# Ledger of designs, part 14: VHH binders against o13842

Target 1, 320 residues: o13842
Amino acid sequence: MYETRDLTGNAGKPVDTNPWPNNSKIAVSFVVNYEEGGERSLLYEDEGFETFLTEAGLMPFPNRPVRERSIESCFEYGSRCGFWRILNLFKKHKVPFTCWAIGQAVEKNPVVVGAMEEAGCEVGSHSHRWINYEGVPPETEYEHIKKSVQAIQKASPSNSAPRSWYTGRASLNTRKLVCQVYKDLGLPQPFDSDEYNDDYPYWVADPLASKPGAEDDKGLLIVPYTLEVNDMKYAVAPGFCNSDDFYTYARDAFDVLYEEGLEGAPKMMTIGLHCRLTGRPGRFRGLQKLMEHITSKEGVWVATREQIAQAWSAKHPYKA

## First folded at step 4 (VHH)

Design q2 (framework vhh_8dlx_2)
Fold by ESMFold2-Fast, scan of step 4:
Structure q2 (fold): chain B 320 residues (1-320), chain A 123 residues (1-123)
Amino acid sequence: as target 1 above (320 residues)
Amino acid sequence: EVQLVESGGGVVQPGRSLRLSCAASGFTFDSYAMHWVRQAPGKGLEWIGNIYDSGSTFYNPSLKSLVTISRDDSTNTLYLQMNSLRAEDTAIYYCARVEYDYGSGTFRPFDYWGKGTLVTVSS
C-alpha cells in the first residue's frame, strides 16, 4: 500500500461515460461532521484538553492536563444547537447529506442517528475518537474502528452499519485496518474518503489482497473528500472571517465544476461542514445562501456519498 | 532467493499451547513486516495477525486473546504463540512477508509465503 504515488490520475481526460443519474452535470456531496463528545478531554482519560477547530482554540490556556469547560461547551453547541439547525435546512430543501459520525459522539447522543435516517441522510463513520491516529498502536486503532461501526449500527433504527468511511487524521495503517474490521464483522467493503486528490471517485487495489492485481483483488473505491471547500477554514488561518467568505468560495468552486460538467466533464464536489462551526447562526447564513444557489441550477444531483459511490461503480467498475 | 519455512506444527491436545516458528532467509528480515495466516480444511484463508518491523503487533479480534506474535531479528525468526487450542484451530499455518519501505512508509501485502505447517487439535 502506498508503495508509489499516482501523480497522473486520469491525465486530464474526462470520463468516457457520465456516471451520474439523468445525465446530471455535477454530483454534490454535503458532509456534516458529527464530532461533539469525541474530542480530547481528561473526562475521557486523554492526556490533555482539545484545542483544535473551535473559537476557543484562539484563547490563552494554561499548558496543563486539566479540563477546559470553555472548550467543552463550544463542542456541546454543535450537538445541542448546530446539528439540528443544519438538519432542518436539509429537510426543508429535501436533499440529503452524508455524516462523518465519531463513534464516541454517537454513543453519548444516539438520537442524532435516527434523526438523520428519518431525513434520508447517510450516516458514515469518522472512527471512534476525534484524534490523530498516527502513532496510535494498530491494535488500539482496530478496536476503535470496530467500536465506531458497532456504535453507529446500534444507534440506527434500521440497524444499518456505515457504508462510507473517513478517519481524517489517518495513519499509513488506517485503510488496511478499516478493510480488515469490515471483513471480520461480515460487512460489505466500505467506500473510503481519506483522500483529497481528485474530483472523481477512483479505484485502488484491495489492501487485503495477496498483492495488487491478484485474483483476490476486488478493488477498493475511493470517494475523495475536501479540505478546500470546508468550514474548518473559519477556525484556521488564513481562512474565512464571515459567512460571505465561505459562501463566495464554495459558490465559485461549484460554478467552476458545474461549468466543466456542462462542457462534457461531469465531476463530483464535496462541501465539508461542522455542527459547532457552520451551525452557529452567523456562519449558517452562508450555508443557506449556498444551498439556494446549488438547488436553483438544472442538472445538479445532491446525493449521499453512498449513492455517488454506487453510481460511479455501476458505470466505472474495478478492472484491477 | 526469499525463503520462509514454518515449523512447530503437529498433533496437540485440546486446551494446550503450541508455538510455531518461521525461519526467514534471503532478505533483510529486520526491515519487513510479517504476517501469520491459517486455512482450516474446506475453508478460506483466515488472517491471524501482523508484526511490524518496529515490533508493533495487531491481531484478528476473534483470536486476540488466544495468540501472541513475536520476532527475533537476530535469528531471522517469526513466532506465533497459541494458547487454549480448540478443535476449530486445526489448520495449515502460513507465514508471509510484507515489504515495508521506510523511505515511503508503505506495505506491499503477502509478497512471499511459506509452505505452511499443519496443526491438528485432537485427542
Scores: ipSAE 0.000, ipTM 0.095, lowest interface PAE 22.5, mean pLDDT 87

Design q3 (framework vhh_8dlx_2)
Fold by ESMFold2-Fast, scan of step 4:
Structure q3 (fold): chain B 320 residues (1-320), chain A 123 residues (1-123)
Amino acid sequence: as target 1 above (320 residues)
Amino acid sequence: EVQLVESGGGVVQPGRSLRLSCAASGFTFDSYAMHWVRQAPGKGLEWIGNIYDSGSTFYNPSLKSLVTISRDDSTNTLYLQMNSLRAEDTAIYYCARVEFDYGSGTYSPFDYWGKGTLVTVSS
């Protein structure tokens, strides 16, 4: 897979019809990453503690195969406090988000799935563990994908399997393995978000088809994600220093896409959030301001990724 | 008009079991998730759990071993079974319906609550 790269995309092509409901000028996808409990730890038989995407990871810790309680408690803030703060904001504004839920994190705190469903949010899969899957054997990654889907479905009061998929640090095998697991479990093909390359959904060939364009090729819909409008930049240089940095950056990105929508090219926008990062009170202020800004505009559709995928595919069906 | 009427409360001795009922009317009961919430004297609201229209249940982890939620869609009745009651279970118990529109995937701006039933656990 990935023998060729498509550098052309669709941004240069005319927009024949508005892809979004009610002639909305922009579709906005808020994403909440629920990762706490799935990060690297000796408790899970990993070779060390986690240092990625946490303020505690910026501290100079000795490189030893031990548990670091400072780091553990910073992650725990996400599940204990940050998740609930973020969920309550979305409930107050009566708009949904899509969650990237780590299967192991869900197993350790399954009540979050029911809370999100009750709030009208989508629970998608972020695979089983919060790790880099490059170099993981395909048979191991297959089992992780399966465990993730089953953990989320088991925790779901509606018994719903995740319709949207995002690994993040994916291997070159991930897309085909995800489609295979869903097929093996008798589930409808998921919408794939492991791309960062466009402001529109788009189709690729079904990785399980005998070959691209064959009779069995039903396509696979990509709903692009973002590392750009993402609160991970609070923990990654050159990054965001304060809530106003996040707010002004996200607001400007929204304004540009919204203005393009007003001019006849309505697109989608994704905003990535982490429970332990934006869930902190100081950083949370930026999200409150952004929410107020976005919801103050006419013709804005705040939707789950599943809803965006369904709206796009209805007007742009796959052509082999 | 949506109506939720809780019943089954009263004075109960410690260690006993009690089943609360909630009679629902004015809506298609079997299409909605239903919740139990309680408020102890001088405390805030504490969510107990819910039951979806599918029959799937979800509980507050602090209370999961002590309570069971069930429903009878043929009689439009929601139940809360409580076992091994203790003084700290003294509270007003509320039945609640949160509107979820499966077609749109979003919540209605309207929520409905009963007036509550008082449970007093005393020796």
Scores: ipSAE 0.000, ipTM 0.111, lowest interface PAE 21.2, mean pLDDT 87

Design q4 (framework vhh_8dlx_2)
Fold by ESMFold2-Fast, scan of step 4:
Structure q4 (fold): chain B 320 residues (1-320), chain A 123 residues (1-123)
Amino acid sequence: as target 1 above (320 residues)
Amino acid sequence: EVQLVESGGGVVQPGRSLRLSCAASGFTFDSYAMHWVRQAPGKGLEWIGNIYDSGRTFYNPSLKSLVTISRDDSTNTLYLQMNSLRAEDTAIYYCARVEYDYGSGTYEPFDYWGKGTLVTVSS
């Protein structure tokens, strides 16, 4: 697993066959991260409160073992207001999207999964807690993965288990543990999005295979994510100051990939969103402008990550 | 109000050519793909082809040698040129406008339809 690094990929060459339906020039993946209620807090028996990706500001000193109500309420804005604002925009434009939900956040607000499904959203897993899994014991992470899958499926009106997987702050053990949990639960293998290294899906060896290329190696599909076209940059340097910064950057990324698609190299693009960040009215304006820009172009396919995975697999099946 | 009005139908002898027109109003014609569809008596709908706002055309493979679709954006008019007509081409011919469906990566078929124009191929 990760024994070697693939620094070559496709060596800058376009794929032989356009993987997207109806000769689309770009596949666009909107991802809404539903994290609210899964962040670190003493309320959840963590050692401290969360500071990452909020408007609460920095404390003068490192985290103390206390609850910080101001930070908790910043996360609650995402579940109370931001999620619904973003959902309504996708419904207005009639475009599909993916939500990656944290299992504990779903357990504390299960009605959001039904709302996601009604909006035509794919619901994927963002693991159980919104924490860094580096250094978490494998047996503990296994239970977190299992709890996340079961929480999402239980909250799903269609009883659907998540197919799309994204941890974010993953350990070197995460990919193999995810595959093991899905196998143990008798579920179809998920698609893994914990890579940031390409504008195409691609295959890796099945982490559960006896060895890469063996007869039991059916592959694992990677559908890359992004930290570049991501509203997290409103909260981290050298980030976005206003909605036009987000819009202009995301628009330019879309235009470059779209133009490459017109020239015979159709790719995918991901836009990462957080309910408490882009869900705020001022930042939300940038997403509205981006939606209008994208939905002004022909040859664009806006899809769930599962639809992208299926389209890619149909044209570019795994070869061991 | 979106309106599509087909014209140019009528009785035509086998082996002859016929050109149908579709007059569009109530929308920005030069921004939409347009389609032609026909329905023969007692049969289902058969897609003939479409033309994008760019002027690019796509045809039903079984009909591509017999038809040509064109458009005049200055007059908001869509055309269907048909050659070598046979009795089997007797049908009501419909003009349709669709909007791009981003969820499928193509145009939704037949958002708005005309009332059709009858073409009868007989001696």
Scores: ipSAE 0.091, ipTM 0.609, lowest interface PAE 5.3, mean pLDDT 88

Design q5 (framework vhh_8dlx_2)
Fold by ESMFold2-Fast, scan of step 4:
Structure q5 (fold): chain B 320 residues (1-320), chain A 123 residues (1-123)
Amino acid sequence: as target 1 above (320 residues)
Amino acid sequence: EVQLVESGGGVVQPGRSLRLSCAASGFTFDSYAMHWVRQAPGKGLEWIGNIYDSGSTFYNPSLKSLVTISRDDSTNTLYLQMNSLRAEDTAIYYCARVDYSYGSGTYKPFDYWGKGTLVTVSS
């Protein structure tokens, strides 16, 4: 029941002074959350509607178990407009992102997967529904994980299953269930992003091993995600009021990590984005400024999470 | 394993207020949406409202803001505050859990509920 946590990491020391390709001083992971169509809604036979991380949170909607078209349209802005605005920016700069794709959202709008693949982006899994999985029965969560992987693969023109995984509001069972589903589907073990605790990828014990460090322990690679450099702060208080707030905060985080990289401690940085938040024109200006700032610097590697995971694991294979 | 135990019912005078409690055990309470439903003598189940794990609430519009639902996740307890009680509020009151991973879109399917607590509004 208790989970033992590693509070030491690398004890403040650089793990590698040259971990990234082409002597890059920082690896930058842009992440686009594609959640629209996966939220709680009576349209999807849920008990109510969802306002979290939308402009609807600013309005006093009547409390009642009905469809709210205004809220539905707030989510739809992400799939109809925001996603395409963000994708076009990355295409113009010729840099990729990784998508956290909700399986149900992909089922309802599969064209986004092909568009991302054509642009050189990675499509990862964000489970099947945009919900809190704590307390969900393991058999139900297993089904959701499986449905998500299969929905993404089916929508993929290259028939590619997601290599990267992120749940967000995960249960204590999530990591083991994800590894079990991938094994049962005959897929390579995914890279897990459900941690926020470091600026480097790192290994944990394989949750399917007989015990940590045993002969059957092949490890599981963690690629940390972020709630800190994340546009969700436009929707949670105290957060970002305008695009300059987002830009200034993200720019400062980049500058610190980039400067540490120049001084011999290269790291990775993640920026989390949502189609219905940063995809809005006023907020989008901050992302444009950030992109210009990041791409103006020498020795910056903008990469998918899969590329970062592969580069890291090639130099740092698992040791039990 | 999963148990929901309602309490706080009894005989109350018209116009008074009453707070019902529901003690939950056997599951991670703070991860589930919780509901209150009632059944008056000779009638079907009437949904009162719910509270999500986030604390957001939804109410039956027919109750006209006469009720407030709240939760204390530190004690695994759900509450129903009722104000301005009338004779027609006489009913057995149930707390119920809904697993939102099932996504029913209806207000009746509940995977667990308690045995109920009787509220009688009488002069």
Scores: ipSAE 0.000, ipTM 0.107, lowest interface PAE 21.4, mean pLDDT 87

Design q6 (framework vhh_8dlx_2)
Fold by ESMFold2-Fast, scan of step 4:
Structure q6 (fold): chain B 320 residues (1-320), chain A 123 residues (1-123)
Amino acid sequence: as target 1 above (320 residues)
Amino acid sequence: EVQLVESGGGVVQPGRSLRLSCAASGFTFDSYAMHWVRQAPGKGLEWIGNIYDSGSTFYNPSLKSLVTISRDDSTNTLYLQMNSLRAEDTAIYYCARVEYDWGSGTYEPFDYWGKGTLVTVSS
């Protein structure tokens, strides 16, 4: 009922001095958020439109129950141009990313799933709609989670269900509902990324267990995400004004973690991207520079979140 | 420059009706959505509802059957009609304009407010 937060973690000590394959000093997780077509809009029978994480700041919009074509086209840039620009960069460098795919966005543009699989990328779930799930009834959220998983699997040429999960604006019920849906669908438990509190994976108790530490507690692996090294800061203050702001910040974060890895404390790093933000040409330059910087270093493992989760859990299985 | 002035409050008996007014100046009134909010003694702010520049209205579901919001763009005036007043409706009533804050990615809980008008429901 009352969740206590763990403020200690591993008390600043490395959990493992060599956690990654090939003695890599850092695992780098690029994340692409595919949200276009899942946002609030009258087109989707919502009560209003969404401006969050768009260039809509150049045009003041009062909150009205109308369609805003300008905002609709800002989201469309992500699916029409930005996604493909980002995917082509990763294909050129032959490194993967993990996608947080909104189920409804996938339903409206399923070709992106096959394109990502062909490129060696992971398609994870970002629930069904790009909305705040606080206040959504549990039975409705359960159906959204189920629809999201099924939409991604249906669009997958390999018929693969998403292994990684990220809601973002989650309810207090979300983690348990996600685990329940995966169980009900006969799927392996997903890797949960709805935490921002550490630089390596860690275990929590299984939300479906009778109690923490019970015989039925199989654990749940957390693979932390980021709001820090995230291109959302182009749209949220105190943010990034230009591509060099993003590049410099992300590069410095990488360098710090990479240097700690060289000194015996290898960790993971996540970089969050949005198709309609970093996919714009002016912002995209920062990602190109970052990719060149990261791929120029030895001992760097650019991996999907699923690969990171599997490598971690193989060395650190859950102990109740 | 922007100014909002509420009026029409006072002491009213339970079961009666009351209409509040908000006079707006210093901005293009017919281009903004306007809101009504109240604060009962010792309580937090409670959103009552809003009216868009189109005239469309949306209400707090707990209050929808008890209130009606309207506007007169020719006089830059916002109205709140309250029916079947109860002791629990005793509060200071504010009209407010909202503006989107790009820094937070959310609508601020009112960028401009009036000073409020007190409604006391008692016999």
Scores: ipSAE 0.000, ipTM 0.105, lowest interface PAE 21.4, mean pLDDT 87

Design q7 (framework vhh_8dlx_2)
Fold by ESMFold2-Fast, scan of step 4:
Structure q7 (fold): chain B 320 residues (1-320), chain A 123 residues (1-123)
Amino acid sequence: as target 1 above (320 residues)
Amino acid sequence: EVQLVESGGGVVQPGRSLRLSCAASGFTFDSYAMHWVRQAPGKGLEWIGNIYDSGSTFYNPSLKSLVTISRDDSTNTLYLQMNSLRAEDTAIYYCARGEYTYGSGSYQPFDYWGKGTLVTVSS
């Protein structure tokens, strides 16, 4: 795995001029990261508290092995308020999103899984803890992956295991471990979103195959994610200062991809959201405006990542 | 100026042991995680393992029983001990510095690499 880097892709050429249902010109994947309760804390026996992707990152909190209740409460806003505000918007517009759900966060608030399923949304896995997995022992990460899948399935009224996977801060071993866990649990192989390198799904060799292209190579479908159109920029430089910054940037990205689709190169677009960031009222206005803009256009397919993966696989089955 | 210089490679017979060294300079060595990575002829990069500034080690499971990583912060030196070498261990071995961004919760795996040292396992 990762023996070579593909710097070429499809050399700027459209892979398919009509890949999406109903002749749609763009597939739009809204992603909601559900991380609250999975972040680092002494309460969870971690070595310290978490400030990443919170307003608290702007304040001086010396790195000490203590709990910081102010920061914990910033995360809690996401699960208590932000998630529900975002879900209600999607219900109002009758369009779905895919959730990257942290297993531990689901264990601490399992009601969110049923709520998302009722709304027609997909619940994917974001591993078990909201941490960097580079350097975590593979055996430990294997158990985290397994716990994440089981926590989501247990919370699911339909008893559904997550079909889409995203770790984010992954190691070179993560993809193979994820495939191994799904195989060991008797589940169909997940769709992997731990890539940021293209605007359409594509196949890679099955990490569990004896070698790439062998008879046992069933492929693995990549559905790329994004850090570009992502509300994390409210908390990370060069950043968004206000809701209009997010809206304008996301709108422009949508418009470019949509226009390319109209010109014969339909693609997918991902918009990444966090419950405690865009779920805050001031930032939320930008999402409302973006939703109105996107849903006002003809030939736009707002879909779960699982639906996008299935549509792509039906037209482009794996070739070993 | 960050420099990582691997040494200790060469031709070694199957079944023998070999210890590689990496001399680091130009940065505060004891503040960084360090990695060993190898590349066999015609193959991609394979991560061997790392050692944090705390001394904690993590290994590729396929290699764990065959390798040991250690460090000497007083001499700014990283070590890779390899035992029971086989022909498939023939590769260029690289020392790499892990990059971590404090407070952000993210990092890129390697920001600086050595030029590598070749290990050839053959009769």
Scores: ipSAE 0.000, ipTM 0.107, lowest interface PAE 21.2, mean pLDDT 88

Design q8 (framework vhh_8dlx_2)
Fold by ESMFold2-Fast, scan of step 4:
Structure q8 (fold): chain B 320 residues (1-320), chain A 123 residues (1-123)
Amino acid sequence: as target 1 above (320 residues)
Amino acid sequence: EVQLVESGGGVVQPGRSLRLSCAASGFTFSSYAMHWVRQAPGKGLEWIGNIYDSGSTFYNPSLKSLVTISRDDSTNTLYLQMNSLRAEDTAIYYCARVEYDYGSGWYEPFDYWGKGTLVTVSS
């Protein structure tokens, strides 16, 4: 890794050329996290049970080396009910999402990949396990990345490998390891979403290049993700209490970015969702309202992250 | 069934104000952007402005200083406040909702209209 922190970005300036098709004023990326079956559990030889991002996170569970069936069943709601409720909404509106799919979760329920592909959605990789990769040995993380890519491709009816990548709790080695695995598997370089720092895609130096700006540096495209417009706030206090909290917050964020697009600064927006959180009926109402709001506006492009990446790179190619 | 019913039109003297209403039913009003459009006698359609579900408004620049659009989601009602009315403001005023076409990435223009309300500015 030889990249440096960029605190400047575009220095508040709009991009010179609108990257979105049909002169769209905003690109909207809905993201569905499919994590159920990939979380920490003694079933998977982890040292303990999962401790956050469920209703059980509001209850004091002593951290012991045991299974917690209450927490396990909260995750199972995501795979059994919440995923299908969310997918059906997107099918009804005929708009896609991008999935961050945990490889192990896919191995335990591969039918979700085929269902998403048939619905026109993108299946991206969320690495193999829903864990913090900081402190994981690089050789172990390399194998996890490889297993994730292969699990998703095996579950895909079209044998498609994930084009978009998101680890979330990434190590300092993750970006280089991901690029190395894709190269070793003979796959095209993925689009990296492990950044939260901009409302535009942007380029970084290829981590496999000899040096930034060298002849072998073809760049790596970053498509920023979000922890801000994200239903994880239902589980993090003081976050979202009800569906109107999520809807109002996400709607206001959309309106601001959409208005900036109308004024000549077309950007992208990401909305992060979890099957076991927004997939619950009470919270799901907020997503339905948000979908109606976003789809009622002119000049909005609801797209997969791969589509956004391709549109951006066509108008803003890498310059070493 | 989507229904939009405009009211509040009539004869008004030049220089005075008038408020139009649009009662919406058959859909979740609070989730949709709403538009006002007018057609003067012998002229084409003229877009007045819209209001998003957030309350944000956008106006035709030619009319921005003369009109205000507002909504009351508790009564499913859209409003158009008009000030300093002139003879050239004589028109049929329509409220409208639009639908998004995912195939083109574009809105179908004004697919759901009311029947309109006539405003006549005369002495």
Scores: ipSAE 0.000, ipTM 0.093, lowest interface PAE 23.8, mean pLDDT 87

Design q9 (framework vhh_8dlx_2)
Fold by ESMFold2-Fast, scan of step 4:
Structure q9 (fold): chain B 320 residues (1-320), chain A 123 residues (1-123)
Amino acid sequence: as target 1 above (320 residues)
Amino acid sequence: EVQLVESGGGVVQPGRSLRLSCAASGFTFDSYAMHWVRQAPGKGLEWIGNIYDSGSTFYNPSLKSLVTISRDDSTNTLYLQMNSLRAEDTAIYYCARVEYDSGSGYYRPFDYWGKGTLVTVSS
């Protein structure tokens, strides 16, 4: 009926005592979600507006099928100001991030892709629209995945297709459809990040294989994400009230994983960011403090998700 | 056994409305998402829309303004309401259920179909 879940993982044991380059004790993945221009809006011919992960909750917005200019401007802050503030911080520290970009958002502001590539950052896909894909027909989601890949590649000065994939509010069809689209476009299989269940990459069976473990099963690499160490909590409960709440929480998570790494169990850590949330000056201070803290430590590898995926798969290739 | 039986088709004039029904049996209807698909003469299958067990609906963008999908879980019946019918809406309309394939970890597209009901839009 429904897919079985693996509740055991590695049973709390370290998978590898030295999985990262240069004997690094932790791999740190900063993720920037580039969503502005991809949200629900009558401006984009949707049936209503989107308030999720904005300051919209601070004002009474009637739920009606109209354009809400205030909410539109909240999203625009991300593309106009917040993205650039975040990018400049990473450039200053000479460390990369991975962007998950919504295809429609890229179509409306393609200059961000070139800016990220110039800064040494990775551009991955966040599908085409910033919506819940539960209930979206497989045929429609297939076209959205294809449009997203093509939009990002078209905006890329290097003509690079996204290698890292994240939908977020994914359907049960999403993983197989993503692999099918990449196959149909003649692209190498992407790395899937729609899991929140572990602190290291792991393999699953190739969803396009005739059956798990068959000769055609090349595996699919999962690079887990986080909703825990994520600035979305500025907008949702349990919340962050100020930049120190975000900083303290993220710092503590880093310190725990870093200390485990020093003790022989190196892992990866992800920090999730949104241009219109952490890109605001008051919230941004927490990211600045976190960056100083992380980059002050020895044996820390700040890397793109693609770099993490490649390092992991080189040491731990798929075995069917 | 899973059975899906479509009804309500027939000859209708352009510009009129029509409601199709699909009677489901042999499974727990209120636990499954249901789909409508059509095939015009000499053309491929065209997905119309679906409705989840929660009542949430999603439509082919080309058809969204023209159709409404609903369900009655107490009678195990799926409905397709069509408005402003055009000659190009002439097709066989199928009710379909998507079965989850545990071996692949994904929904298989349209594993169970009805026999279809013909809608002809003509003067």
Scores: ipSAE 0.000, ipTM 0.112, lowest interface PAE 21.1, mean pLDDT 87

